# VH-VL binders against Adventurous-gliding motility protein Z (aglZ): the designs that were tried, part 27

Target 1, 119 residues: Adventurous-gliding motility protein Z (aglZ), of Myxococcus xanthus (q1d823r4to122)
Amino acid sequence: RVLIVESEHDFALSMATVLKGAGYQTALAETAADAQRELEKRRPDLVVLRAELKDQSGFVLCGNIKKGKWGQNLKVLLLSSESGVDGLAQHRQTPQAADGYLAIPFEMGELAALSHGIV
Key: E = the ipSAE of ESMFold2; O = the ipSAE of OpenDDE; V2 = 0.75 times the mean of E and O plus 0.25 times the DockQ between their complexes.

## First folded at step 19 (VH-VL; framework fv_trastuzumab)

Design tm2 (from tl2 with light chain N34H; at its last fold request DockQ between E and O 0.79; V2 from the best seeds 0.00; counts 0 for: pae E 2.1 > 2)
Fold by ESMFold2, look of step 19:
Structure tm2 (fold): chain C 119 residues (1-119), chain A 123 residues (1-123), chain B 107 residues (1-107)
Amino acid sequence: as target 1 above (119 residues)
Amino acid sequence: EVQLVESGGGLVQPGGSLRLSCAASGFTFSRYYIHWVRQAPGKGLEWVARIYPSREWTRYADSVKGRFTISADTSKNTAYLQMNSLRAEDTAVYYCARVSYPRNYFPGYFDYWGQGTLVTVSS
Amino acid sequence: DIQMTQSPSSLSASVGDRVTITCRASQDIYDYLHWYQQKPGKAPKLLIYYASSLQSGVPSRFSGSRSGTDFTLTISSLQPEDFATYYCQQSYSTPYTFGQGTKVEIK
């Protein structure tokens, strides 16, 4: 099961299509608030999380996930656009680091491979 | 207008080195992946390497890994392919090409190509 | 590596013919498949991207389609300027790979 947190609907659907083809069930959330509701409803195996969300930074949501708010060992793959990539590098060095990081732009094969390795 | 111009091709002995250049104009060079694609005489196309110039993110085909190095100078809007330990099988026309970026997806299709530069590796 | 198997390797056709070229991927690549035209001594030119989207300035007689891992380039009515070699290319993962090419010749 993968929860995809991304505000760009067409991009989120493209990622969902690839992950479904790789054998995952997917759910979508457009905002951090929507993602939190999904996390409270059902625990996923992996959260694919955009750092640049409208309502709350994806880094903050990742931190809450890694502190165990929705259970221990919940995996996060954190994505950021080219302009936010330095924030990924810095976040990776914190105690609240995600399990993987992926800079936009990327090939969809990278998403599939990294998701598989994390889960 | 988008333009890509390759240079630096020529005749080289096996084991030798060459550096190819790809001079870019008409677009924001630092924000596009620049690729090298080669074509042996009478043969099909083979992807060689790519770089994202502002971050120096690179990828290489296995056939050239360890022998070729792609780099970029954003102040000159130019990508380079340093080719070392050249072999006869590296004989090809080398194209540089740009990848388009529609709608924040990572596009992997080449919308603009240079004219190519010929590299001949022979004894 | 993802192999792209292109067929036929060559064909002969007359002006006005409907031409179909196929490309099969060795694994699912979704719609990350693109078609190029190349004339002798020239760089390739993009025709179709993402399996079926027509590049700006390309005549509407060119079209692309996908069925699973099978991709098709169609020229509905061949014109004299369409005699060239055609390549498919996948961009789902690196290394990007091309089909072997299909040479379309005058009959």
Scores: ipSAE 0.536, ipTM 0.849, lowest interface PAE 2.1, mean pLDDT 89
Fold by OpenDDE, fold request of step 24:
Structure tm2 (fold): chain C 119 residues (1-119), chain A 123 residues (1-123), chain B 107 residues (1-107)
Amino acid sequence: as target 1 above (119 residues)
Amino acid sequence: EVQLVESGGGLVQPGGSLRLSCAASGFTFSRYYIHWVRQAPGKGLEWVARIYPSREWTRYADSVKGRFTISADTSKNTAYLQMNSLRAEDTAVYYCARVSYPRNYFPGYFDYWGQGTLVTVSS
Amino acid sequence: DIQMTQSPSSLSASVGDRVTITCRASQDIYDYLHWYQQKPGKAPKLLIYYASSLQSGVPSRFSGSRSGTDFTLTISSLQPEDFATYYCQQSYSTPYTFGQGTKVEIK
C-alpha cells in the first residue's frame, strides 16, 4: 500500500493510476496533516511524499516519519520540484534520509521503477 | 513565437567529432527539456539525448552514451550536442525538439521541432 | 526499453478514405503516447498528445484513441495534404521510443 502525499490533485491522481497499475493499493493525502492522519489510521508500505506541501515541508515530514514509531521500516520516496532539488541533496545526507528521491519533472515510468525498487 | 534552429551539421569522417547547436527562442529555455532526435536517411525517428537546461540533467540513448554529450547555455538559450567518435550509423538529420509538460509536471510530447541539421559520417 | 510496434508500415489510400494507424506498446504506458506527422524534408509535426488530445491547429479529422497498450490514429477523411509518414512515440519512460512509422501514400 502506497500513501501519496501531494497537494496537486491531478498529479496525485496520475501517480495513483500508475502505482495501481503496478499492483499497489493507493491512498491520497493532500497535506502533511492529512498524511499524518492517514499514517495513524493505516500504515502504508511506502510514502510517496512531495517536498513542497501546503502546510509543512515534506522534508520535515519525512524526518518525523523516520523518527517515528515505524522507523526505517516505513519507506519514503521523496519528490521535489526543481526549486527543492538542493534540499533533496541535503536531506539525503541526514540520518532521516528518504529511501528514494525524485526530481520533478520525471517520467511516470521512473516513479513506478523506483517504487518497485523500494517496496 | 517558439522557435528552434539547429546548426553545425556537415560531413565528417568516421572517428571524427562534430558539435551541433540548437538555438531556442520564444520561450523560457531553462524550464523545458530540450531533446535531440535523429533520423537516418529514409529511416524512422530515434531519440538521442535530452537536457533540462536549468539543472543540466541529462540522459542519453544507449547508442550514443560515452560518445555524445548534450549541454546547454542558458545565457544563450542554446543547447548543444557534442558528438565524438562518430560512426557511419550516426549519419542522420538531427532535430532539436522541445518537450512540454502540460500534464502534472511530467515530461510530455515534442511540441516544437527545429528544421534539423544533416550529419553525414563517411570516409 | 519500451518497444512501439507500429502498423502498417505503409498503406495506400484515396482522398476521402478513412485511415487507421495502430501502435502497440510492449508494456503499459498508460496514455503517454503521442502522434506525429512528417512530410519529406520536414520535421515531425505533433498531431495528438496523450493518446487522444488534439493539438491546437490540427484538423479535427485527426483523432487518437487507446485500448490498453494499443493506440490508434484515425484520419476520418483523408485529405491531399495528409499524405505523409506518421509516427507514434511514448514518453512513459526513457529512452523515448518511436514506432517504425507509417507511410500514407496516394492510391
Scores: ipSAE 0.921, ipTM 0.956, lowest interface PAE 0.4, mean pLDDT 95
ESMFold2 (binder alone), look of step 19: mean pLDDT 91; pTM 0.935
OpenDDE, look of step 19: ipSAE 0.877; ipTM 0.945
ESMFold2, fold request of step 24: ipSAE 0.498, 0.513, 0.485; ipTM 0.831, 0.835, 0.827
ESMFold2 (binder alone), fold request of step 24: mean pLDDT 91, 91, 91; pTM 0.929, 0.930, 0.933
OpenDDE, fold request of step 24: ipSAE 0.914, 0.916; ipTM 0.954, 0.955

Design tm3 (from tm1 with light chain N34H; at its last read DockQ between E and O 0.90; V2 from the best seeds 0.79)
Fold by OpenDDE, fold request of step 24:
Structure tm3 (fold): chain C 119 residues (1-119), chain A 123 residues (1-123), chain B 107 residues (1-107)
Amino acid sequence: as target 1 above (119 residues)
Amino acid sequence: EVQLVESGGGLVQPGGSLRLSCAASGFTFSRYYIHWVRQAPGKGLEWVARIWPSREWTRYADSVKGRFTISADTSKNTAYLQMNSLRAEDTAVYYCARVSYPRNYFPGYFDYWGQGTLVTVSS
Amino acid sequence: DIQMTQSPSSLSASVGDRVTITCRASQDIYDYLHWYQQKPGKAPKLLIYYASSLQSGVPSRFSGSRSGTDFTLTISSLQPEDFATYYCQQSYSTPYTFGQGTKVEIK
């Protein structure tokens, strides 16, 4: 099961379609707050997490996830727009690094492949 | 008006080198992938390489890896294709093309193409 | 790499005919399939994007559809200016790959 945290609704749906096609169940969260509610309800196998969220930095949320706030060894694929790729590089150097990073725009096949490699 | 204009094509011997240019105008160069696509005489289309100019993210077809280098100069709104160790099978019209993302960063299609520049590799 | 199998390689048709060109992807590429038209000595021109969306300025006689990994380009009523070569292209993953092309000739 994959939790997709993305504020762009159509983008989230497109990612969900691809991940479902790859055999995953998916859940959607539009905000960091939504994501936290979902994480409290059911632990996913992977969180596909946008760095640019409306209510909280996805980098911060990823850090909290990796610190074990919702359980240990929860995997995260962190997404960022082109303007945020420097943040991705920086975050990768932290102890709370994500399991994968992907810059937007990307091909959906790459999302599927990377997700499969992480989970 | 969006425009892409290729230049630099010509006749070159096998093992030789050539650099193609793609001059872009009419759009924000740094916000699009620029691709090279080639077409051998009387044949179909073959993807060659792409670049995101502002970050210099690049990818190549296996057929040209290690021999071709795609680059860009954002100050000139120009993409380049440095072709080394050219082979006869590299003979083609080389197009540069812009990839559009109408679905908010969904990669996709070539909405604008240059007129192409012919590269002929022959002894 | 994703293989795009396009058919037929060529066809002959008359003005007013319904023309159908197909592409099959070697794996699921969802709707990340686009169609182009190319005339001799010219660069390709975008016709359809994301399987079924008509590019601005393209006549409505052109349409695209998808069924699983099968994609179809349809020209409802062939016009004189439609005699050309057509290509499909996938953008699901790199490397981007094209179909072999379909040359539509005058019968």
Scores: ipSAE 0.922, ipTM 0.957, lowest interface PAE 0.4, mean pLDDT 95
Fold by ESMFold2, last read:
Parts: sequence; structure tokens; C-alpha cells
Structure tm3 (fold): chain C 119 residues (1-119), chain A 123 residues (1-123), chain B 107 residues (1-107)
Amino acid sequence: as target 1 above (119 residues)
Amino acid sequence: EVQLVESGGGLVQPGGSLRLSCAASGFTFSRYYIHWVRQAPGKGLEWVARIWPSREWTRYADSVKGRFTISADTSKNTAYLQMNSLRAEDTAVYYCARVSYPRNYFPGYFDYWGQGTLVTVSS
Amino acid sequence: DIQMTQSPSSLSASVGDRVTITCRASQDIYDYLHWYQQKPGKAPKLLIYYASSLQSGVPSRFSGSRSGTDFTLTISSLQPEDFATYYCQQSYSTPYTFGQGTKVEIK
């Protein structure tokens, strides 16, 4: 099961299509608030999380996930545009590091492969 | 408008080295993946390598990994392909090409190509 | 790596003929499939991107379609300038791979 947290609707749908084809169930959230509501409703196996969200930094949400707010061992793949890629490198060195990181732009096959390797 | 111009091809012996250049103009060079694609005489197309110039994020085809190095100089809007330990099967026209990003999220298709530069590897 | 099986390797056709070229991917690549035309001594030119979208400036007699992992390029009425070699290419994952090409010749 994968929760996709991304504010750009067409991009989120493209990722969902590829992950569904890889055998995952998917759910979408466009904001950190929507993502938290989904997490409280049911636990995913993986959160594909955009760092640049409109309402809250995805780094903050990742931190709450890794601190165990919605359970132990919830996996996070954190995405960022080039403008935020230095933030990915810094975040990787913290106690709240995600399980994987991916810079935009990327080939969709990489998303599928990395998601499988994390889960 | 958008231009890609390859240079540096020529005749080289097996085991030798060459460096190809791809001079780019008419677009923001640091914001696009630049690729090398080659075509052996009378044969089809083979993807070789790509680079994101501002960060030097690179990927290589298995056939060239460890022997070829792609690099970029953003101050000159130029990508390079350093080819070492050349083999006869590396004989090809080498194209540089730009990948389009129609929604700024993922690489797609080659919308602009250079004219190509011929590399011949023979004794 | 994703294999792209293109057929036929060559065909002969007359001006006005309907021509179809097929390309099959070794796994699902969704719509990440593109078609190029290459004339002798020239670099490839993009015709169709994302399986079915026509590139700007390409005549409407060119079209593309997808059924699962099978992709088709169609030229509805072949013109003299269409005699060339055609390639499909996937961008779903690196290494990007091309079909072996289809040479379209004058009958």
C-alpha cells in the first residue's frame, strides 16, 4: 500500500499509475494535512512524500513519521526538486532520515524500483 | 535557436582515448539532462550516457560503464564524453541530445539532437 | 534492461500507401514510448512522444497508438519525404533503449 503526498495533481496521478501497475494500492494526498488524515485512517507500507508542500514542509512530516507518530517502521521515500536537493542531503544526516530520496526529475522506472527496494 | 554541436571525433587505435564535446546554445544548459546516443555505421541507435550539468548527476549504459565519463562545464555550456579503452565496437556516430521535460517532473524524449561526430576505432 | 522489439525491419511501399510499424516492450512502460524518423546522414527527428502525441510541425498523417506493451506508428498516406528509417524509444527507465529500426523504401 502506498500513500502519495504531492500537491501537483497530474504528477501525483502519474506516480500512482506506475505504482498501481507495480502491484501497490495507492492513495493520494495533496497537502500535509490531508496526508495526516490518511495516516490516521489507515497505515500505508510506504509514503512517497514531496518535500515542497503548500501547507507544511515534507521534511517536518517525515520527521513525525520517523518518530513513530503513526507506528514503527513506516517507510518514507522523500522527493524534492533541484532547488531542494541540498535539503535532501542535509536531512539524510538527521535522526529522522527518510528510507530513500529521489531528486526531480527522474524516470518513473526508478520510482518503481526504489519503492520496491524500500518496502 | 536551440543548437547542439558535437566535435572531437576521429580515428583512434583500439585501447586509445578521445574526448568528445557537445556545445549547447539557445536554452538554459544547466536545467536539462544532456545525453549521448551513438549509432554504429549501418546500425540502430544506442543510448550511452546522460548528465544533469549543474549537479553532474550521471548514468551510463553497461557497455561503456567504467570506460567512458560524461562531464559538463556550465560556464561554457558544454558537455563532454571522455572515452577511454576504446574498442572496435565503439565505432559510431556520436550524437548529443537534449531531453524534454513537458511537466518539469520526469525525463521524456529527445526533442533536439546535434549533427553527430564520427568516432572510428581501428588498427 | 527493457528490450524494444520493432517490426518489420524493412518494408517497401508506394506513395499513397498506408504504412504501419510496430514496437513491443519487454515489460510495461506505460506511455513512455516515442517515435523518431531518421533520413540518411541526418540525426533522428522526433515524430510522436508519449505514444500518441504529435510533435509540433509533424504532418497529421503520422499517428501513434498503444495497446498494453504494443505500440504502433501509422502513416496514413505515404509521401515521398517519408521514405526513411523509423525508431521507437522508451524512456521509462535507463538505459533508454531503441527498437532496431524499420527502413521504409520505395517499392
Scores: ipSAE 0.588, ipTM 0.855, lowest interface PAE 1.6, mean pLDDT 89
ESMFold2, look of step 19: ipSAE 0.534; ipTM 0.840
ESMFold2 (binder alone), look of step 19: mean pLDDT 91; pTM 0.934
OpenDDE, look of step 19: ipSAE 0.887; ipTM 0.948
ESMFold2, fold request of step 24: ipSAE 0.550, 0.573, 0.509; ipTM 0.841, 0.854, 0.835
ESMFold2 (binder alone), fold request of step 24: mean pLDDT 91, 91, 91; pTM 0.930, 0.927, 0.931
OpenDDE, fold request of step 24: ipSAE 0.918, 0.921; ipTM 0.955, 0.956
ESMFold2, last read: ipSAE 0.540, 0.519; ipTM 0.844, 0.834
ESMFold2 (binder alone), last read: mean pLDDT 90, 91, 91; pTM 0.926, 0.931, 0.930
OpenDDE, last read: ipSAE 0.920, 0.919, 0.920; ipTM 0.956, 0.956, 0.956

Design tm4 (from tl1 with light chain N34H; at its last look DockQ between E and O 0.74; V2 from the best seeds 0.00; counts 0 for: pae E 2.5 > 2)
Fold by ESMFold2, look of step 19:
Structure tm4 (fold): chain C 119 residues (1-119), chain A 123 residues (1-123), chain B 107 residues (1-107)
Amino acid sequence: as target 1 above (119 residues)
Amino acid sequence: EVQLVESGGGLVQPGGSLRLSCAASGFTFSRYYIHWVRQAPGKGLEWVARIWPSREYTRYADSVKGRFTISADTSKNTAYLQMNSLRAEDTAVYYCARVSYPRNYFPGYFDYWGQGTLVTVSS
Amino acid sequence: DIQMTQSPSSLSASVGDRVTITCRASQDIYDYLHWYQQKPGKAPKLLIYYASSLQSGVPSRFSGSRSGTDFTLTISSLQPEDFATYYCQQSYSTPYTFGQGTKVEIK
């Protein structure tokens, strides 16, 4: 299972299409609040998480996931366009580091490969 | 006007080194992937490497990995391809190209190309 | 690596003919396929991106389509300036790969 947290609907659908083709079940959330509702409903194997959400930073949600709010060992792949690779590199050094990072823009094959390697 | 201008090509012996430059203008250099694509005389196109200049996010074709290094200097709006341990099969016209940024998602297609610079590896 | 098999390798056609060129990907690449035109001594020029989207300034006689892993470039009525070599290229994954090329020549 993969929960995709991304406010840009067409981008979220593009990612879902590729991950479904790779054999994953997918669910979508457009906000951090929607993501939290999905996490409480059913625990995914992986959260593909946009840092730039309109209601809350995805870095904050990643932190709550890694602290164990919805269980231990929940995997996060964190995406960012505004923080860039440098911002993602800085986050990797924190106690709440994600399991993987992608700077936008990326190739969709990269998403599929990293998701497989994390899970 | 978007421009990409390659330079640094020439004749070099096998085992030698050469550095290519790709001077960019007419766009925000730090916001685009820059790629190198080569074409051997009379042959098809082969992708070589790419870089996101401000973050040094790089990828290489297997045929050049360990021998070529792509880099960028954002203060000069220039990408570089350092080619070491050159072989006869590296003989080609080398193009630099910019990747378009559709909907701020992922790099995809080469919308602007330079004119190319010829590298000849021969005794 | 994703292999792009392009056919035919060459074709001869007359002005006004309808021309089709095909590429097949070795795996699913969705719509991440692009078409380029290259004339002798020149850099490639983008025609079609994301399988079917026409690049700005490209004549509407050019079109692209996808069926699964099969992709087609169509020139509806060939013009004298269309005699060139055409390449497909996938951007789904690095290394990006090109088809072998299709040379369109005067009959």
Scores: ipSAE 0.462, ipTM 0.821, lowest interface PAE 2.5, mean pLDDT 88
Fold by OpenDDE, look of step 19:
Structure tm4 (fold): chain C 119 residues (1-119), chain A 123 residues (1-123), chain B 107 residues (1-107)
Amino acid sequence: as target 1 above (119 residues)
Amino acid sequence: EVQLVESGGGLVQPGGSLRLSCAASGFTFSRYYIHWVRQAPGKGLEWVARIWPSREYTRYADSVKGRFTISADTSKNTAYLQMNSLRAEDTAVYYCARVSYPRNYFPGYFDYWGQGTLVTVSS
Amino acid sequence: DIQMTQSPSSLSASVGDRVTITCRASQDIYDYLHWYQQKPGKAPKLLIYYASSLQSGVPSRFSGSRSGTDFTLTISSLQPEDFATYYCQQSYSTPYTFGQGTKVEIK
């Protein structure tokens, strides 16, 4: 199961389509708060997490996930359109790093490939 | 009007180097991927490399990786392709092209192309 | 890498003919497939994007469709200016790959 945390609804649906095609079940969350509710309801195997959320930084949420009860067992693929190559590289070196990173815009095939490699 | 203009093509010996330029105008350079696509004489199209100029996101075809470097100068709205260790099989018309992404946050299609510049690698 | 198998490599047709060109992807690329027209000595020109969307300024006689991994470019009634080489291209993943091309010639 994959939880997609993305405020852009059409983008989330496009990602869900690709991930479903890859054999995953998907759930959608529009905000960090919504994501947290979903995580409590049903633990996913992977969180595809937009860094730019309306209510909280996805980077912060990623950190909270990694420090939380699931620890490193809950995989996170972090998407960002604003951090640039260096920003993502720096985050990758932190203790609460995501398991994968994608810079927006990206090809959907890369999403599928990274998801498969992480889960 | 969106316009892309390639330059820098010419004749070069195997092992030599050449730098192509792609001058862009008529659009916000920082909001698009710029790609290089080449076409050998009488052959089909081959993707070479891409860059997001303002973020320096780059990708390369395996055939040119380690030899070619794509770059951009946003102050000049120009993308570049530095070609080193050139081989005969690199002989082609090199096009730069803009990729639009009308669907949210993933790259799309080549909506605008330059006229191309010919690179000939020969002894 | 994703292979795009385009067919036929060439065809001869007359003005007014219905022309069909096909590309098959080696894997599911959804609708991330685009079509281009190229005339001798010119850069490719976008015709269809995302399998079936007609580019602005392109005549309505051009259309695209998808069935699974099979994609079709159709010219409903070939016009004199349509004799050219056509290419499909996938943008599902890098490296972007093109079909081999289809040359549409005058019969």
Scores: ipSAE 0.844, ipTM 0.935, lowest interface PAE 0.5, mean pLDDT 94
ESMFold2 (binder alone), look of step 19: mean pLDDT 91; pTM 0.934

Design tm5 (from tm2 with heavy chain E56G; at its last look DockQ between E and O 0.84; V2 from the best seeds 0.00; counts 0 for: pae E 2.4 > 2)
Fold by OpenDDE, look of step 19:
Structure tm5 (fold): chain C 119 residues (1-119), chain A 123 residues (1-123), chain B 107 residues (1-107)
Amino acid sequence: as target 1 above (119 residues)
Amino acid sequence: EVQLVESGGGLVQPGGSLRLSCAASGFTFSRYYIHWVRQAPGKGLEWVARIYPSRGWTRYADSVKGRFTISADTSKNTAYLQMNSLRAEDTAVYYCARVSYPRNYFPGYFDYWGQGTLVTVSS
Amino acid sequence: DIQMTQSPSSLSASVGDRVTITCRASQDIYDYLHWYQQKPGKAPKLLIYYASSLQSGVPSRFSGSRSGTDFTLTISSLQPEDFATYYCQQSYSTPYTFGQGTKVEIK
């Protein structure tokens, strides 16, 4: 099970299509608040998390996930726009680092491959 | 008007080096992937390398990895292909091409190409 | 790497003919497949992007379709200016790969 946290609906759907094709079940969340509700509803194996969210930084949300009840057992793939790449590098150095990082734009095949390597 | 103009091609001996340039105009250079694609005489198209100029992200085909280096100067809107340890099989017309992002988040297709520059590796 | 198997390598046709070119991907690449036309001494020209979208300025006689990992470029009625070599290309993952090409020659 993969939870995709992404505010850009078409982008989220494109990622969902590829992940479903890879054999994953997918759920979508548009905001950090939606993501938190979804996490309480059903624990995923992987969270594909956009850093740029409307209501909260995905970096912060990742940290909260890693410090939360699931700890390091919940895998996170953190996505960021080109302008946020420095943030990805910085976040990678924290104790609450994600399990993978991708900078936008990326090929969908890379998303699939990275997801497979994490989960 | 979007334009890509390659230069720097020529005749070189095996083991030699050559540096190609791709001068871009008519668009925001730093926001697009620039690729090199080559075509040996009478053959098909082969992807060589790409760069995202604003960040310097690069990827290479296995056939050129360790020998070719793609780079970019955003102040000049120019991409480069430094080719070292050239081999006969590197003989080709080298095109630079822009990749568009009509879906915003994914690398797309080659919507603009240069006219190419010929590289001939021969003793 | 993803292999694109293009067929046929060449074909002969007459003006007005329906022409079909096929590319098969070695794995699922969804709709990340594009078609180009190349004439001698010229750079490739984009025809179709994402399997079935017609590039602006390209005549409507060109069309693209997808069935699983099989992709088809169709020219409904071949015109004199359509004699050229055609290539498919995938952008699902790097390295980007092209089909071997199909040369459309005059019969």
Scores: ipSAE 0.892, ipTM 0.950, lowest interface PAE 0.5, mean pLDDT 95
Fold by ESMFold2, look of step 19:
Structure tm5 (fold): chain C 119 residues (1-119), chain A 123 residues (1-123), chain B 107 residues (1-107)
Amino acid sequence: as target 1 above (119 residues)
Amino acid sequence: EVQLVESGGGLVQPGGSLRLSCAASGFTFSRYYIHWVRQAPGKGLEWVARIYPSRGWTRYADSVKGRFTISADTSKNTAYLQMNSLRAEDTAVYYCARVSYPRNYFPGYFDYWGQGTLVTVSS
Amino acid sequence: DIQMTQSPSSLSASVGDRVTITCRASQDIYDYLHWYQQKPGKAPKLLIYYASSLQSGVPSRFSGSRSGTDFTLTISSLQPEDFATYYCQQSYSTPYTFGQGTKVEIK
């Protein structure tokens, strides 16, 4: 099961299509608040999380996940646009580091491969 | 007026080296992946390498890995392909091409190509 | 690596004919498939991107479609300037790979 947290609807659907084709069940959230509601309903195996969300930084949500707010060992793949890529590098060095990082733009085959390797 | 102009092709002996240039104009060079694609005489197209100039991110085809180096100079709007340890099978027209990104989150298609530069590797 | 199998390798057609060219991917690549036209001595030119989207300035007689891993380029009414070699290319994963080409010749 993968929860996709991304404010850009068409991009979120594109990622969901590829992950569903790879055999995952997917759920979507457009905001950090929606993501938190989904996490409270059902624990996913992986959260694919955009750093640049409408309501809250995805780095903050990743931190809450890695602190164990919804259980230990919840996996996070953190995405950021090129303008936020240095933030990914810095975040990787923190105690709240995600399990994987991916700079936008990326080939969708890389998303599928990295998601499989994390889970 | 997006333009890509290759130069630096020529005749070289096996084991030799050449440096190709791709001069870009009419777009924000640092924000587009620049690719090299080659075509052996009478044959199809083969992807060679790519670079994202603002970050220096590179990828290579297995056939050239370790022998070719792609680089970019954003101050000159120019990408380069340094080709070392050249082999007869490297004989081709080398195109540089731009991948379109302006509205997509994903690497895309080659929307603009240079006219190519011929590299001949022969004794 | 993702193999792109393009067919036919060549075809002969008359002006006005409907022409179809197919490309099959060795795995699912979704709609990350693009079509190019190349004339002798010239660089390839983009025709279709993301399986079915027509590039600006390309005549509407060109169209693309997808069914699973099968992709089709269609020229609805062949014109004299359409005699060329056509290639498909996938961008789902690196290395990007091309079909081997289809040469469209005058019958």
Scores: ipSAE 0.499, ipTM 0.840, lowest interface PAE 2.4, mean pLDDT 89
ESMFold2 (binder alone), look of step 19: mean pLDDT 92; pTM 0.940

